# Ledger of designs, part 35: VHH binders against Uncharacterized protein YOR385W

Target 1, 290 residues: Uncharacterized protein YOR385W, of Saccharomyces cerevisiae (q08909)
Amino acid sequence: MRGFSGQPLSDDDNYRIEKTQRNTIPERLHFSRERNMPIASIFGTRGYFVFSSEQSYDKFKQTNFNISTLDADGVGVPLFHIVQSYNVIGKITRSSPDFYIYKYVLQGVQDPPLYSDCKVICQDKVFRLCKILYCEIYAHQGFFETKYDFFYPSKTQPVKKYQIIKQSNMRDLYSTLDGMRFRWHVKFYSDHFRLMFLDEDRLNYSNSNQKERQKPDQGKSKAPDFVIGHYTRTFSDILPRSTSKCSNLIIGEHSKPDSLGITTVPDLTQEFACQGALIHYLLHIERERK
Key: E = the ipSAE of ESMFold2; O = the ipSAE of OpenDDE; V2 = 0.75 times the mean of E and O plus 0.25 times the DockQ between their complexes.

## First folded at step 19 (VHH)

Design w5 (from v5 with Y109V; framework vhh_3k1k_2; at its last look DockQ between E and O 0.29; V2 from the best seeds 0.45)
Fold by ESMFold2, look of step 19:
Structure w5 (fold): chain B 290 residues (1-290), chain A 120 residues (1-120)
Amino acid sequence: as target 1 above (290 residues)
Amino acid sequence: QVQLVESGGALVQPGGSLRLSCAASGRTFSSYAMRWYRQAPGKEREWVAYISRSGDTTVYEDSVKGRFTISRDDARNTVYLQMNSLKPEDTAVYYCAAHEYGFLTDYEVWGQGTQVTVSS
C-alpha cells in the first residue's frame, strides 16, 4: 500500500491484505479490497477523526468544516470521532484512560431514525446527518495486562461487549470478536500494527482417537496468521493549525472500489476501525509521556 | 455546560430498595443523554444505566437489568435510579454523567457521587 505522498511504504509497512476464500476462514473475512481510512486531528478539537476513505478526508478539508450540502454516499464527513475521557473520579492507581467513540450517520430525511437518540448535525431537503455515542471503551489496568472492554449501548443494535487485551510487557493487542480471534502485531520499535486472524481450525486440530496426531507435520501445529488489516503512522504536519492526517488504517473488506462514503462501510470494518482508533490514541498517549 | 449533584445514597439491607437522584443545574436538562456509573472500593468504574435525551430509550448493564430502573424528570432537571432487590455486590459510590456532543465537539460532565452500602 502506497501512502498519500506517493512514495512506497517502508518494508515494515508493505504487508498485504490476504484475499482468500478458504472454507477454514470465516466467510466474513473473504475480502475483495482494502479500505484506507485516514485518521486526522482538527485544530481546536478533542481527539481524532476517522474517515471512510482518502477521498472523504480530502473532501472534508475542501469544505472548510462546512457541511451545508450532503451527498448520498456521505463522502466528506468523518465516520468516527474518538475522544479520551478526562474524568478519573474514583480511580486510585495508575490510569489507562477510558475512551468514547462517536459515529456519524447519514440517512434520508424521510427514513425512520436508525438510532432513537442521535444529535442532528445538519440536514437538507433530502438527507440528515447525525452524530451518536456509538462505543464506550473502559480500561482495566492490572499488573500483568490492561483490558479494554468495548461496549455498544445502542438501542437499535444488540449490546456488545468484547475485550482487547494488552500484556504489560508487550505492545501486541489481542481480541475475540464474534467467536473469531485476532492479533494486532507490532515489532518493538515500530508503529506499524498488522491485524491478523488466528485460524482456530489449525490450533484445534487434534484427533481425539489419536494422541500422536496432536503433533502433526510442523506446519500444522498452530494456526497460520492471516493478515486482514494494517495501522500505519504518518506525521505530516508539525504545526497543525487546521487539519492534519496522522495515520492510516487499512482494513480488508468485501465492497466495491468506489465505496468511499460513510454509508457504505461494512459492519466488520467499522468494528476494526474502532480498534484501530484506540491503537492510534494509545500511541499518542505514549508519545506524550516521552 | 452543566453541573450534576447526586443524592439519596444510604445504608440498606439486602433485598431493600433505594432511589438515587441526579440534579442538574445551569442548562436545560432535556439536551443531555444521561448515565449512571458505579465504583466499588478498589475496583474500576462500571457503567450501570443509560437514558436518552427524550427518555424513550433506556439500557442497562446485565447485572442490574430487571432490578434497576433509570428515569428522568425534565421539569425538575433530575435523573433517577430506582434500585430494587439490592445485593451486597451493589455496594459502591454511584455517579451520574452527561455526554454532550456536536459536529466536532464533545464534553463529559460528572457528579461527585453518592455512597450506597448494602449490608446486613
Scores: ipSAE 0.471, ipTM 0.703, lowest interface PAE 1.6, mean pLDDT 76
Fold by OpenDDE, look of step 19:
Structure w5 (fold): chain B 290 residues (1-290), chain A 120 residues (1-120)
Amino acid sequence: as target 1 above (290 residues)
Amino acid sequence: QVQLVESGGALVQPGGSLRLSCAASGRTFSSYAMRWYRQAPGKEREWVAYISRSGDTTVYEDSVKGRFTISRDDARNTVYLQMNSLKPEDTAVYYCAAHEYGFLTDYEVWGQGTQVTVSS
């Protein structure tokens, strides 16, 4: 059991996250640590819950989310709750959300609300826990590709939107965040996704390889993939429980080692977590259809 | 729990117009995407229109496109359905729905519906 506690970058080849200080790599991708984020299901509830750390997940299980056990960092509180839209019919219309991602927000009671649309879940003398609609995901199925639009409707933040593209013939997912290109790569017989940063050199290579699927050209030195994260089901609970871990997101980030709670998750990590949550749900849907 | 109350249903002639309102209780109306459904006698409930939380996205069922307009007023916690060029086929009980969520829950809340009858 990989005890992913606020752990330095894993040396395990299967879950390795690249650490770099290369100038060609954006500084925000110069990771200091990795965050292990469990994705869990809760019996009797819909969708999946993304936690900011294994410790947070464990605390949640232990306390059944008693607010008295909350700390300033929000350890024990889910980061996200992703659900599929009720309206299957809405899927026919390219413009209705297919998924919703809620975010849990912990603040001091005396603090001004971070979000205007916070639904207060619980409050004590010190903390206020809110749940907000954080992200809407719109799926657009095309002939050759499916596009997923991520829309962040928060009024307190600049409206952010990006797209994930999945080609029909591939399981890989491509996205661009803040001008950076990323690829979730998965092997055909695997559910382990690797999140990779695509630099210009690699982009050229990927484009060339799509064309050259015909000739195993032995010789072109495949620039090593810059892996920045993982989605894996390897550590999932085997037996269903009231709360079951279904998968893990492992994401490289630049943060303090003790950043375990929801209040300390970098924005980029949150974005990857949203993507990972979608991946998880899509895989679930695929399994259910079989 | 948010409560939804539909209003505005009436008997109208073909070609007529009607505006439905759905008032939501609570302070978190802006957090909800809103939908209109309708159920004709002997038929299943069908989706009619959708408006996103932001109000920037609207989607319509094909049979009502160009005739119906969904809008929202967050200050009034109200979603509207403007129905123009009404047809007998539009006769149904119209329901408003909102996505509500709790700590670990996500669900749709429905109103009681309002009757729309289009008849000569």
Scores: ipSAE 0.541, ipTM 0.813, lowest interface PAE 0.6, mean pLDDT 85
ESMFold2 (binder alone), look of step 19: mean pLDDT 82; pTM 0.832

Design w6 (from v5, 17 letters changed; framework vhh_sonelokimab_d1; at its last look DockQ between E and O 0.01; V2 from the best seeds 0.00; counts 0 for: pae E 18.6 > 2, placed apart)
Fold by OpenDDE, look of step 19:
Structure w6 (fold): chain B 290 residues (1-290), chain A 120 residues (1-120)
Amino acid sequence: as target 1 above (290 residues)
Amino acid sequence: DVQLVESGGGLVQPGGSLRLSCAASGRTFSSYAVRWFRQAPGKEREFIGYISRSGDTTYYAVSEKGRFTISRDNSKNTLYLQMNSLRPEDTAVYYCAAHEYGFLTDYEYWGQGTLVTVSS
């Protein structure tokens, strides 16, 4: 059990996140730390819960889902709750959201609500915990690709939206965030996804490789993939429990080692967490169909 | 369980206006995030717009922005869709959807829809 003490995961090549100070790489991708985010299922509930840290997940388990005490950082509270839409018909028509992602938000009681749809879950003298509908995901099946539109209804301005593209012949997922291109890469027989930043050089290479599947050109030094995160099921609970860890998201962060709770998760990390949650759910759906 | 019932649909001429209502059962309408959708014959269901629980925030699909207005009256447990400058392309069954969620739970509710036909 690799006790993720907030320290970079051990030198296991399989879970390595690259650290770079290269000027060609956006500063926000100059990681100073890693965040390990468990994705868990809870018996009797739908969907999956994404936690901001292993410690947060552990605390949640210890409290037996009773949030009686809120700490300032929100440790022990899930970051996200992803669910599949009930509307089967809507799924067929692909016009309704396929997935919903709820976000748990911790604020001071005296603070103005950050979100208009803040449903108070619990409140003490100091803190208020809210659950909000944070993201809607719309799936569009095309002939050659499936597109997933991420829509954030709770964000007033600017409305943030982005798309993930999955090609029909590949398991990889592509996204663009704030002008940056990313790829979730997975090997054919694996459920381990690597999140990669695609720089211009790599983009050119990937495009060329799609064309060059014909000639194993031996010589072009494959620019090393800049891996910035992982999705893995390696650390999943073997036996079903009331609360079971299903997978982990490991994401590099450009942030000060602040909090392991929900209050200090960078926006970019949250976006990747949403993507990771989707990946997790998609994998689940695929498994269930088999 | 919350039941949603859409009403106000009907035949309208191009350029006309129509106001749809979605009535929610129960006393906790303010607890729901609510949305409007529509589905035209042979087409996919499409998102129209969203209104926050308080009603303070709205969001519209780009295609309907400026023509459609969503509002709600929590005291009446009713969601509204004001549609102006209607076009034949607006012909569809219109649905309201509500989401209820607790700490670890979520529920999605849909109405049966109301038909809007825009025709000369």
Scores: ipSAE 0.591, ipTM 0.817, lowest interface PAE 0.6, mean pLDDT 85
Fold by ESMFold2, look of step 19:
Structure w6 (fold): chain B 290 residues (1-290), chain A 120 residues (1-120)
Amino acid sequence: as target 1 above (290 residues)
Amino acid sequence: DVQLVESGGGLVQPGGSLRLSCAASGRTFSSYAVRWFRQAPGKEREFIGYISRSGDTTYYAVSEKGRFTISRDNSKNTLYLQMNSLRPEDTAVYYCAAHEYGFLTDYEYWGQGTLVTVSS
C-alpha cells in the first residue's frame, strides 16, 4: 500500500440534508429522503435537462427519446428542459423572457390533451409524453442586485410567480416560496451551493436592517443550518456525440423511497429543481464570459 | 416473473355494478404499475385505466365518464376494478396487465381475463 495525504478526497457529510420534525420547522420541510436529480446536456441540443433520479438518467442514456414503451411513473425521460432565450432583440426590449423551462408530462392517449400548447414527444399504446411550457424567467439587472422573476404562463388565470435575488458582488441567491425564505449559499472558490431554510432565528441573525438586533453569545455554539438541498458540479469523461451529466441537484422531500419517475416528484421539489436549473445555467454563462 | 389472475366476472343486469379483482403472484406486486383493458367479441382491445405502483396516481380513459374506479392493495397483491352503471356495450373480457418498470419494451404481463356480460 502506498501512502498519500491524510485528507479525504471527498466529504460525504458535505451532502447531508437535515431530517427533523421540530415544531419550529414547517411541516412541508419534514423530509423522509433525498432525491438526486442529475442535470445533463444532450449533444446537438440547446440548454440543459433535469432528470428525476439517477436511474431515470441512466435509462435515458440508453434510449434518448427513441422510446417504444413508456414507463407509467415516467422513468427514463427528463423532467425539465431549461433553455436560454434565443430572441436577443426581444430580451433587450423586455418583450420576451431570458429563460424558458419546459416540463415533460405523461398523458393517456385516449384522453383529450390537457395542454393545448404541448408538443408530443413520443407515445405507446397507453401513454404519450408531452412537452409543455412550464415557466418563463425574466432577469432584471440592477446596480446592486439581479432579480429573476419566475412567471407561470396561463391564458385564463392570474399569473403566480416568485423571485430569486442575487446580489451583484455575491454568489449567494435568495428566494421566497410559499411564504418560506431560502438561501442558496456557496463558498468562495466553489460551485457547491447549499440550499438552506431561513427560520426566524437565522433570518434575524442574517438580516442587517432591524430596529433592534440580537447578537448571539460569542462563546456558544450556534444551531446547525437547516440544509434542505445541494447543487454540485461533477466532471466526468465525455464521449463525443453523447449525453453528458454536468451536475447533481440533491433535494430533500417527503416521498416514498422508490419514487424515481417524473409523475411522483413533489411540487416543492419541482420548484427547487427549477431554481437549481437556473443556477446551473448562470454558472455556464459566467464561464463562457471568461 | 409475475402471474396475474382476474376474477369477479359474470352476468349482470343493465344498470348494475360489478367489482373485478386481479390477484398477482411470483414477485413483489408493488414493483408494477398496472392497467386494465377490455375486449368485446370481434373488437380491438380497449384501454380502461391505469394505477401507479404505489396506488397514489390513477388515470382513466375519458370514455368511462367516471363510472369505473381502480384501486390496489399491495399488502394483498391485488388490484380492483369497480364498475358501476353497467351497460350492454360493457360486455367484454376484462384483463389486467402489469408493466415492467424502467425499460422500453412492449413487454407486459397479462392475465387470462374474466368475462363480464351485461344483459337482461
Scores: ipSAE 0.000, ipTM 0.125, lowest interface PAE 18.6, mean pLDDT 74
ESMFold2 (binder alone), look of step 19: mean pLDDT 77; pTM 0.780

Design w7 (from v5 with Y50W; framework vhh_3k1k_2; at its last look DockQ between E and O 0.02; V2 from the best seeds 0.00; counts 0 for: pae E 14.6 > 2, placed apart)
Fold by OpenDDE, look of step 20:
Structure w7 (fold): chain B 290 residues (1-290), chain A 120 residues (1-120)
Amino acid sequence: as target 1 above (290 residues)
Amino acid sequence: QVQLVESGGALVQPGGSLRLSCAASGRTFSSYAMRWYRQAPGKEREWVAWISRSGDTTVYEDSVKGRFTISRDDARNTVYLQMNSLKPEDTAVYYCAAHEYGFLTDYEYWGQGTQVTVSS
C-alpha cells in the first residue's frame, strides 16, 4: 500500500469541507468551520494522541509535555489518547475491548465534576485537568464484515453506543450517528479518507449497487458527495522526535474560529474524532502486519 | 504492578446467587477502574460489568442487567460482583481486570479467574 506521501494539507479543494445550507441536509451538518486535529505518537508511550488543533499540538511540543500551566481553553493538552488493548483475544461478540479512548477534561476547580471517574493529572488555583476513560471499542470480525462497537462508559445512562462497519472486500467504513449515516471513503491505494454524509438518495443507491454491480446506470447524475471531514496520513516529522505527527483529521463543525482547545470541541466532532482515531490505528496495524 | 486474585466461584443451581470477590494487591486500589469479564467454554471472553474509580458509575452488559451488581470497597482493596438469578448461560470463568492510566500512560491488569458453574 503506497503510503500517502505526507504532503502538507494544502488548501486544495480535496481537503475542504463542504459548507451547505441545503434543506435536504440536517441543520447540524451546516458547518461554519473546519477543525484541524493532529494525531501524534509520543516516544515511550503507547497509542496515539488526538489534538484539538494544530496550535494545541504545537504548544504541547514546545512545552515538552509540560501541562503545569493551563489556559481556560486547554490549548496544549491532547483531546484523546487511543490505545490498543493488551488482550489478544478473538472478538465475536461483546468481548474485551480492542481499543480504549481516554479523554482529557479541563474544568474549573470550583466546577462540579463532569465525569465521575476523573483522574486528576494536574491542578492549579483555577483549573483542574483530568483524564477519563471515554470510549471502549469492541471489534467483531465476521465473514463478510467487521463491526466496531463504540461504548461510552462515562456517559450517563443509557450508555451511548454506535457502530462502524467495514466490509471485508472494501476499505470504506460506514457509521450511523443519531440516525444519520456516514461513510469514510478511501481509494484503494490511498490512506486519505473522506468523511461523507449519506442522504436517503445515496443510501438507496448504495443498497442497489450491492445488488446491481453489473449495469453502470449511465444517466442519473449522482448528487455530489457531501464531504464533512478528512483523514490524511502525514509523514511530516521525519526525524525521530519525542513527538511525531502521524496524521490529520479535518472535521466540519459549528464553533467559533478561535476555538482551539479541548474545552471547545463539539460532541459530534468528538465522535468523528474517535472514528478517525480508530481509522488511524487500524491503518497502523495493517502496516505492521505487512 | 498490581496483582488481582478472584474468589467466590462455585457450583450453584439455577436461580441461585453468588458473590465474587477480587482482591487487589498494593495501596493504589482507588486509582483503578475495575471490570469483570467472563469466558464460557468455547466462547470468547466478554465483559460483564464496569465500575469507575470513584465507584459512582457502573455499567453492565445487557444480559446481566438487573441481575448482577458490581461494587467496590477501597478500604479492602476489593471489587465485588453480586450475581443473582443465575442461569446456566452464566457458567464461565470470571476474571477481574484493573485499569490504570496516567497522563500519557495506561495499564491493564488481570486476575487468574474463578470458575462459576450454574447447573441443576
Scores: ipSAE 0.534, ipTM 0.769, lowest interface PAE 0.8, mean pLDDT 85
Fold by ESMFold2, look of step 19:
Structure w7 (fold): chain B 290 residues (1-290), chain A 120 residues (1-120)
Amino acid sequence: as target 1 above (290 residues)
Amino acid sequence: QVQLVESGGALVQPGGSLRLSCAASGRTFSSYAMRWYRQAPGKEREWVAWISRSGDTTVYEDSVKGRFTISRDDARNTVYLQMNSLKPEDTAVYYCAAHEYGFLTDYEYWGQGTQVTVSS
């Protein structure tokens, strides 16, 4: 049970993902580990930065914003930079704002670009760091729901579009990604979202022809969820200096435990991280509204 | 600071064609990915087309794909939106926008818009 102090339950209980070989769960969700992805603010900048690991975030802080020597794995640079659009017309019509996510890409200087359109940030004798506009999020606010369309306009990756849907009277977020359905579930008075795969093929959607009780029996579940990730707020009792960790994304993936840099983050992890970055920003916006 | 100025909006009949221009000033144009948006009366602004900084990659909203073409001419610091087979639902104010970014920075620039009206 989550306490009223706002602190989470023990890490062993709250921040695990399910690791399974069950046939009812798509194989691409048969994860081997959790990736912890800090989200941070940086003094004097817009938006928020997502890091591929705690180690990457720690190394970034050591650079004091000046990266002169690139790590081969991309440890010590951000993975994503999310910003809110200045769309004035959307604000006038009371629409939710749009968002943009930039991605940092590290390559050998001799390798062909992974993306056709990169802005070179820095380069040493061996590696080149680039930044691209990776994901665009367009909000469509209706009376009963807000839909967030995710677009990935990159030629080196096929353009993908999917939605996150938030009903106006609920905090949970729902998405469909590559034909799979997901739910970011959050309990009342909490900012801890659990990312769940919705295994609809296992659910009994047919109504019971015999009603014995008003309540379902204890052995039946309407939505047996499979947890694949988390968004959590970071508690801090000191003032930030130049860089402050705000939250963490914990996402299941198939990777080696020592895969710490931006070059080793799987594509599916990146897509969920973009969703988590949106959640982070929406909580910020909600907090700033009086 | 970058300034964007759209031009070329007009009244056209259904099935007609129109080319919009977006001229950039202040900085080298090749530094920006560019986009077109539109906003019809009483509707939210919607994304239309995107072109990469290099010009090699273009992406279109589904309702305009095959009819609209985004292109750029970096020597003239201009991006274009060629609109063919125009329909009444294409009636809107069309805006161009640019994203400039650095290591930890992001800048978003918008033009003032140009009116396109498609009616008999």
Scores: ipSAE 0.566, ipTM 0.762, lowest interface PAE 1.2, mean pLDDT 78
ESMFold2 (binder alone), look of step 19: mean pLDDT 82; pTM 0.837
OpenDDE, look of step 19: ipSAE 0.518; ipTM 0.792
ESMFold2, look of step 20: ipSAE 0.000; ipTM 0.214
ESMFold2 (binder alone), look of step 20: mean pLDDT 82; pTM 0.838

## First folded at step 20 (VHH; framework vhh_3k1k_2)

Design x1 (from u1 with Y50W; at its last look DockQ between E and O 0.56; V2 from the best seeds 0.00; counts 0 for: pae O 14.9 > 2)
Fold by ESMFold2, look of step 20:
Structure x1 (fold): chain B 290 residues (1-290), chain A 120 residues (1-120)
Amino acid sequence: as target 1 above (290 residues)
Amino acid sequence: QVQLVESGGALVQPGGSLRLSCAASGRTFSSYAMRWYRQAPGKEREWVAWISRSGDTTVYEDSVKGRFTISRDDARNTVYLQMNSLKPEDTAVYYCAAHEYGFLDDYEYWGQGTQVTVSS
């Protein structure tokens, strides 16, 4: 068999998303396009903000947010706000803190609330903007690994939970989501993470390394890697005024190309964006320690 | 600003029951979803239970489901954690916490903690 380095795509194709319809790939991962989701810091605030598109990020900067400039799609407001947890009175965890992700929700004023426990930020005669505590990330650091439990409270649906695992001497992160297995893979000396779907054959090769070394004469091909997203660092300016772009998440999805605002981001894209937001924060924390 | 004060922690025998209270002062209590956390000796902080702002939704950590109940009384500005069938592994300092957030800001409030010890 051919040896893999865990990066089947060349660096020359840095931001490409696999768009094939192989039978081993769940239909939900049969993507038609990429969504570019900037991550930015805003002066005087905690944490980082994830935007649903470059256009939404640019509009937010240009308008300094004004609800009268929003359309029904919600271009010009962040999708997520991720913050690091701390306890002012209690102990702070030593190496991997907990995190919280807030989500911004835009609805017509006359529509029923999507979330029964949404804090109204502002509204006018047309739109209501709400913020919810959407995702909570709890870190459990062990000697060999750190587990990140993603917890999604829901007032109208069963609570969703999943876990990301980072082994102590590895930078890669592994997750399962809705029965699908994924790896955020990063080359040594790089901050470019590739989000890869791990199909049945890849899991078997990972667990059967002895067979791969000893397998006699074969003509059987291995399943190719399936890249569905990227995290990459971006530097927009050395002299920020009020907002500075720090990085981009590029996530495959099935959506219309003109779906630019927060109201039309697919649920699966939102879940991957939460994982990417954690990666962003972990890299930031790592750099502060240097 | 919000100030949280826990009470009701005690030494109890295995199988016993205990009710913790978290009293809030400042803005109205109905503005916050509320949480209980615990930190056992030598372990990291772990969430235990969550209750929505309206009080109509509660969520529990798997190991306490069926034994612990979170509730709120907005008239008293208090959140409770009823703990039944206590086990030695429930020994911890228990904290209540609240999140206040606006458009671009976020504030996390914690109580001082109350000690629960389950031993014979």
Scores: ipSAE 0.534, ipTM 0.745, lowest interface PAE 1.3, mean pLDDT 77
Fold by OpenDDE, look of step 20:
Structure x1 (fold): chain B 290 residues (1-290), chain A 120 residues (1-120)
Amino acid sequence: as target 1 above (290 residues)
Amino acid sequence: QVQLVESGGALVQPGGSLRLSCAASGRTFSSYAMRWYRQAPGKEREWVAWISRSGDTTVYEDSVKGRFTISRDDARNTVYLQMNSLKPEDTAVYYCAAHEYGFLDDYEYWGQGTQVTVSS
C-alpha cells in the first residue's frame, strides 16, 4: 500500500471511483470527480482532522491555520474535527456520544449564520470562521453487531440520522443514506476500505450471506462492485510543524474540479467523510488495544 | 468549571407527567449546549434529548420523541425536560450535561442525576 506522501493519488486502478451513468444507479451517485480528503493528526491536539483537499491540507501546514491567509473557499481550514469522548462515565454507560465531529464553517462577516450554534474561532474584515458541533456518534455494542448512530444536531429539523452497522465477525461496515445502502468493504489483513453502493441484487446477497454461511455459488458472476470511495491509511508525513497525515479519503462527488475548500463540499460527501473519520478512529482504537 | 444540579425526579404513575430541571452554576450558561441522559438499573446510560446553545435546535432519542420536550431558560441558567406520557421503561436516573465548545477540544460537564420512577 503506497503511503501517499502528499502527492496526488497516482492513477492506480485500485483507488479509482467508478463514474457511471447507468440507470440502475441513482443519479446522485453519477459522480463527475473524486475528492481527496486527507485525515491528519495535530500534535498536542486530540482526535483527527479531515481536510477537503490535499491542497487545503498543504496550506494548513504552511499557515498554521491562519485565517488571514484563507480564500473565499476556505482552503487551508479543516472540514471536520473528530474526537473521542473522554467521559469515563460515558464509556461505562455508553449513554454519551462516543465520538463528536465538529465542522469548521467559513462565512462572510456579512452573511447570515448558517448554524445557530456557531463558535467564532476567528474573524477578519471579510470572513468569519466558526466551529460547530456537526455530528454526534453513539456506539451500541450488541452480541453480534455494533451499531453506530449518527446524529446531526446542527441541521434543521427533522434531524438527520443514520446508522452504521458493523458485524462482530467482520470488519465491514454497512450504512444507509437516504434510502441507499452502502458497504465499506475491507480485506481481512488490509486497512484499505472500499466504499460500495449496494444495489437491490447485492442487498439480497448480503442478507442471504448473513443467514446462510453458504459459500457463494461459484457460478453466478457477481456484478462488479460499484465503488464510490476509498479509505486508505498513509505513512505519516515527516512532521512538518506538528501535523501528520494519517490517511486519505477518496470520495466520488458532483462538483467542479477546482472545488478544494470547505465551502464547496457536497452534503453527501460530508456524510461519507464522517463515516470515513469514524473508520479512521476505530482503526486507531483497535491498534492501541493491541 | 460549571456545576450542574438536577431536580424534579419523583415517583409517578404510568401516563403521568414530570418536569425535570437542571440548574447550572456560573454566568456562562449560554455558552453550553445542553443534554439529558438517563440510566436505568442494569442498563447503559443513554442519550435522551439535546438542545443547542441558542435553543433553536432540539433533538430527541426515538423512544421519547413526541413525549419529551427539552427547553432552556438562559436567564435562569436552567435546562428543562418536560416528560409526558411516562412509561415504566422511562424509569431511570436522569442526568444533565453541559457541552462546551473548544477550539480544538470540547468538554462535557455532568450533574449527579435525579431519580425518575414510573410505576403503578
Scores: ipSAE 0.000, ipTM 0.215, lowest interface PAE 14.9, mean pLDDT 82
ESMFold2 (binder alone), look of step 20: mean pLDDT 82; pTM 0.836

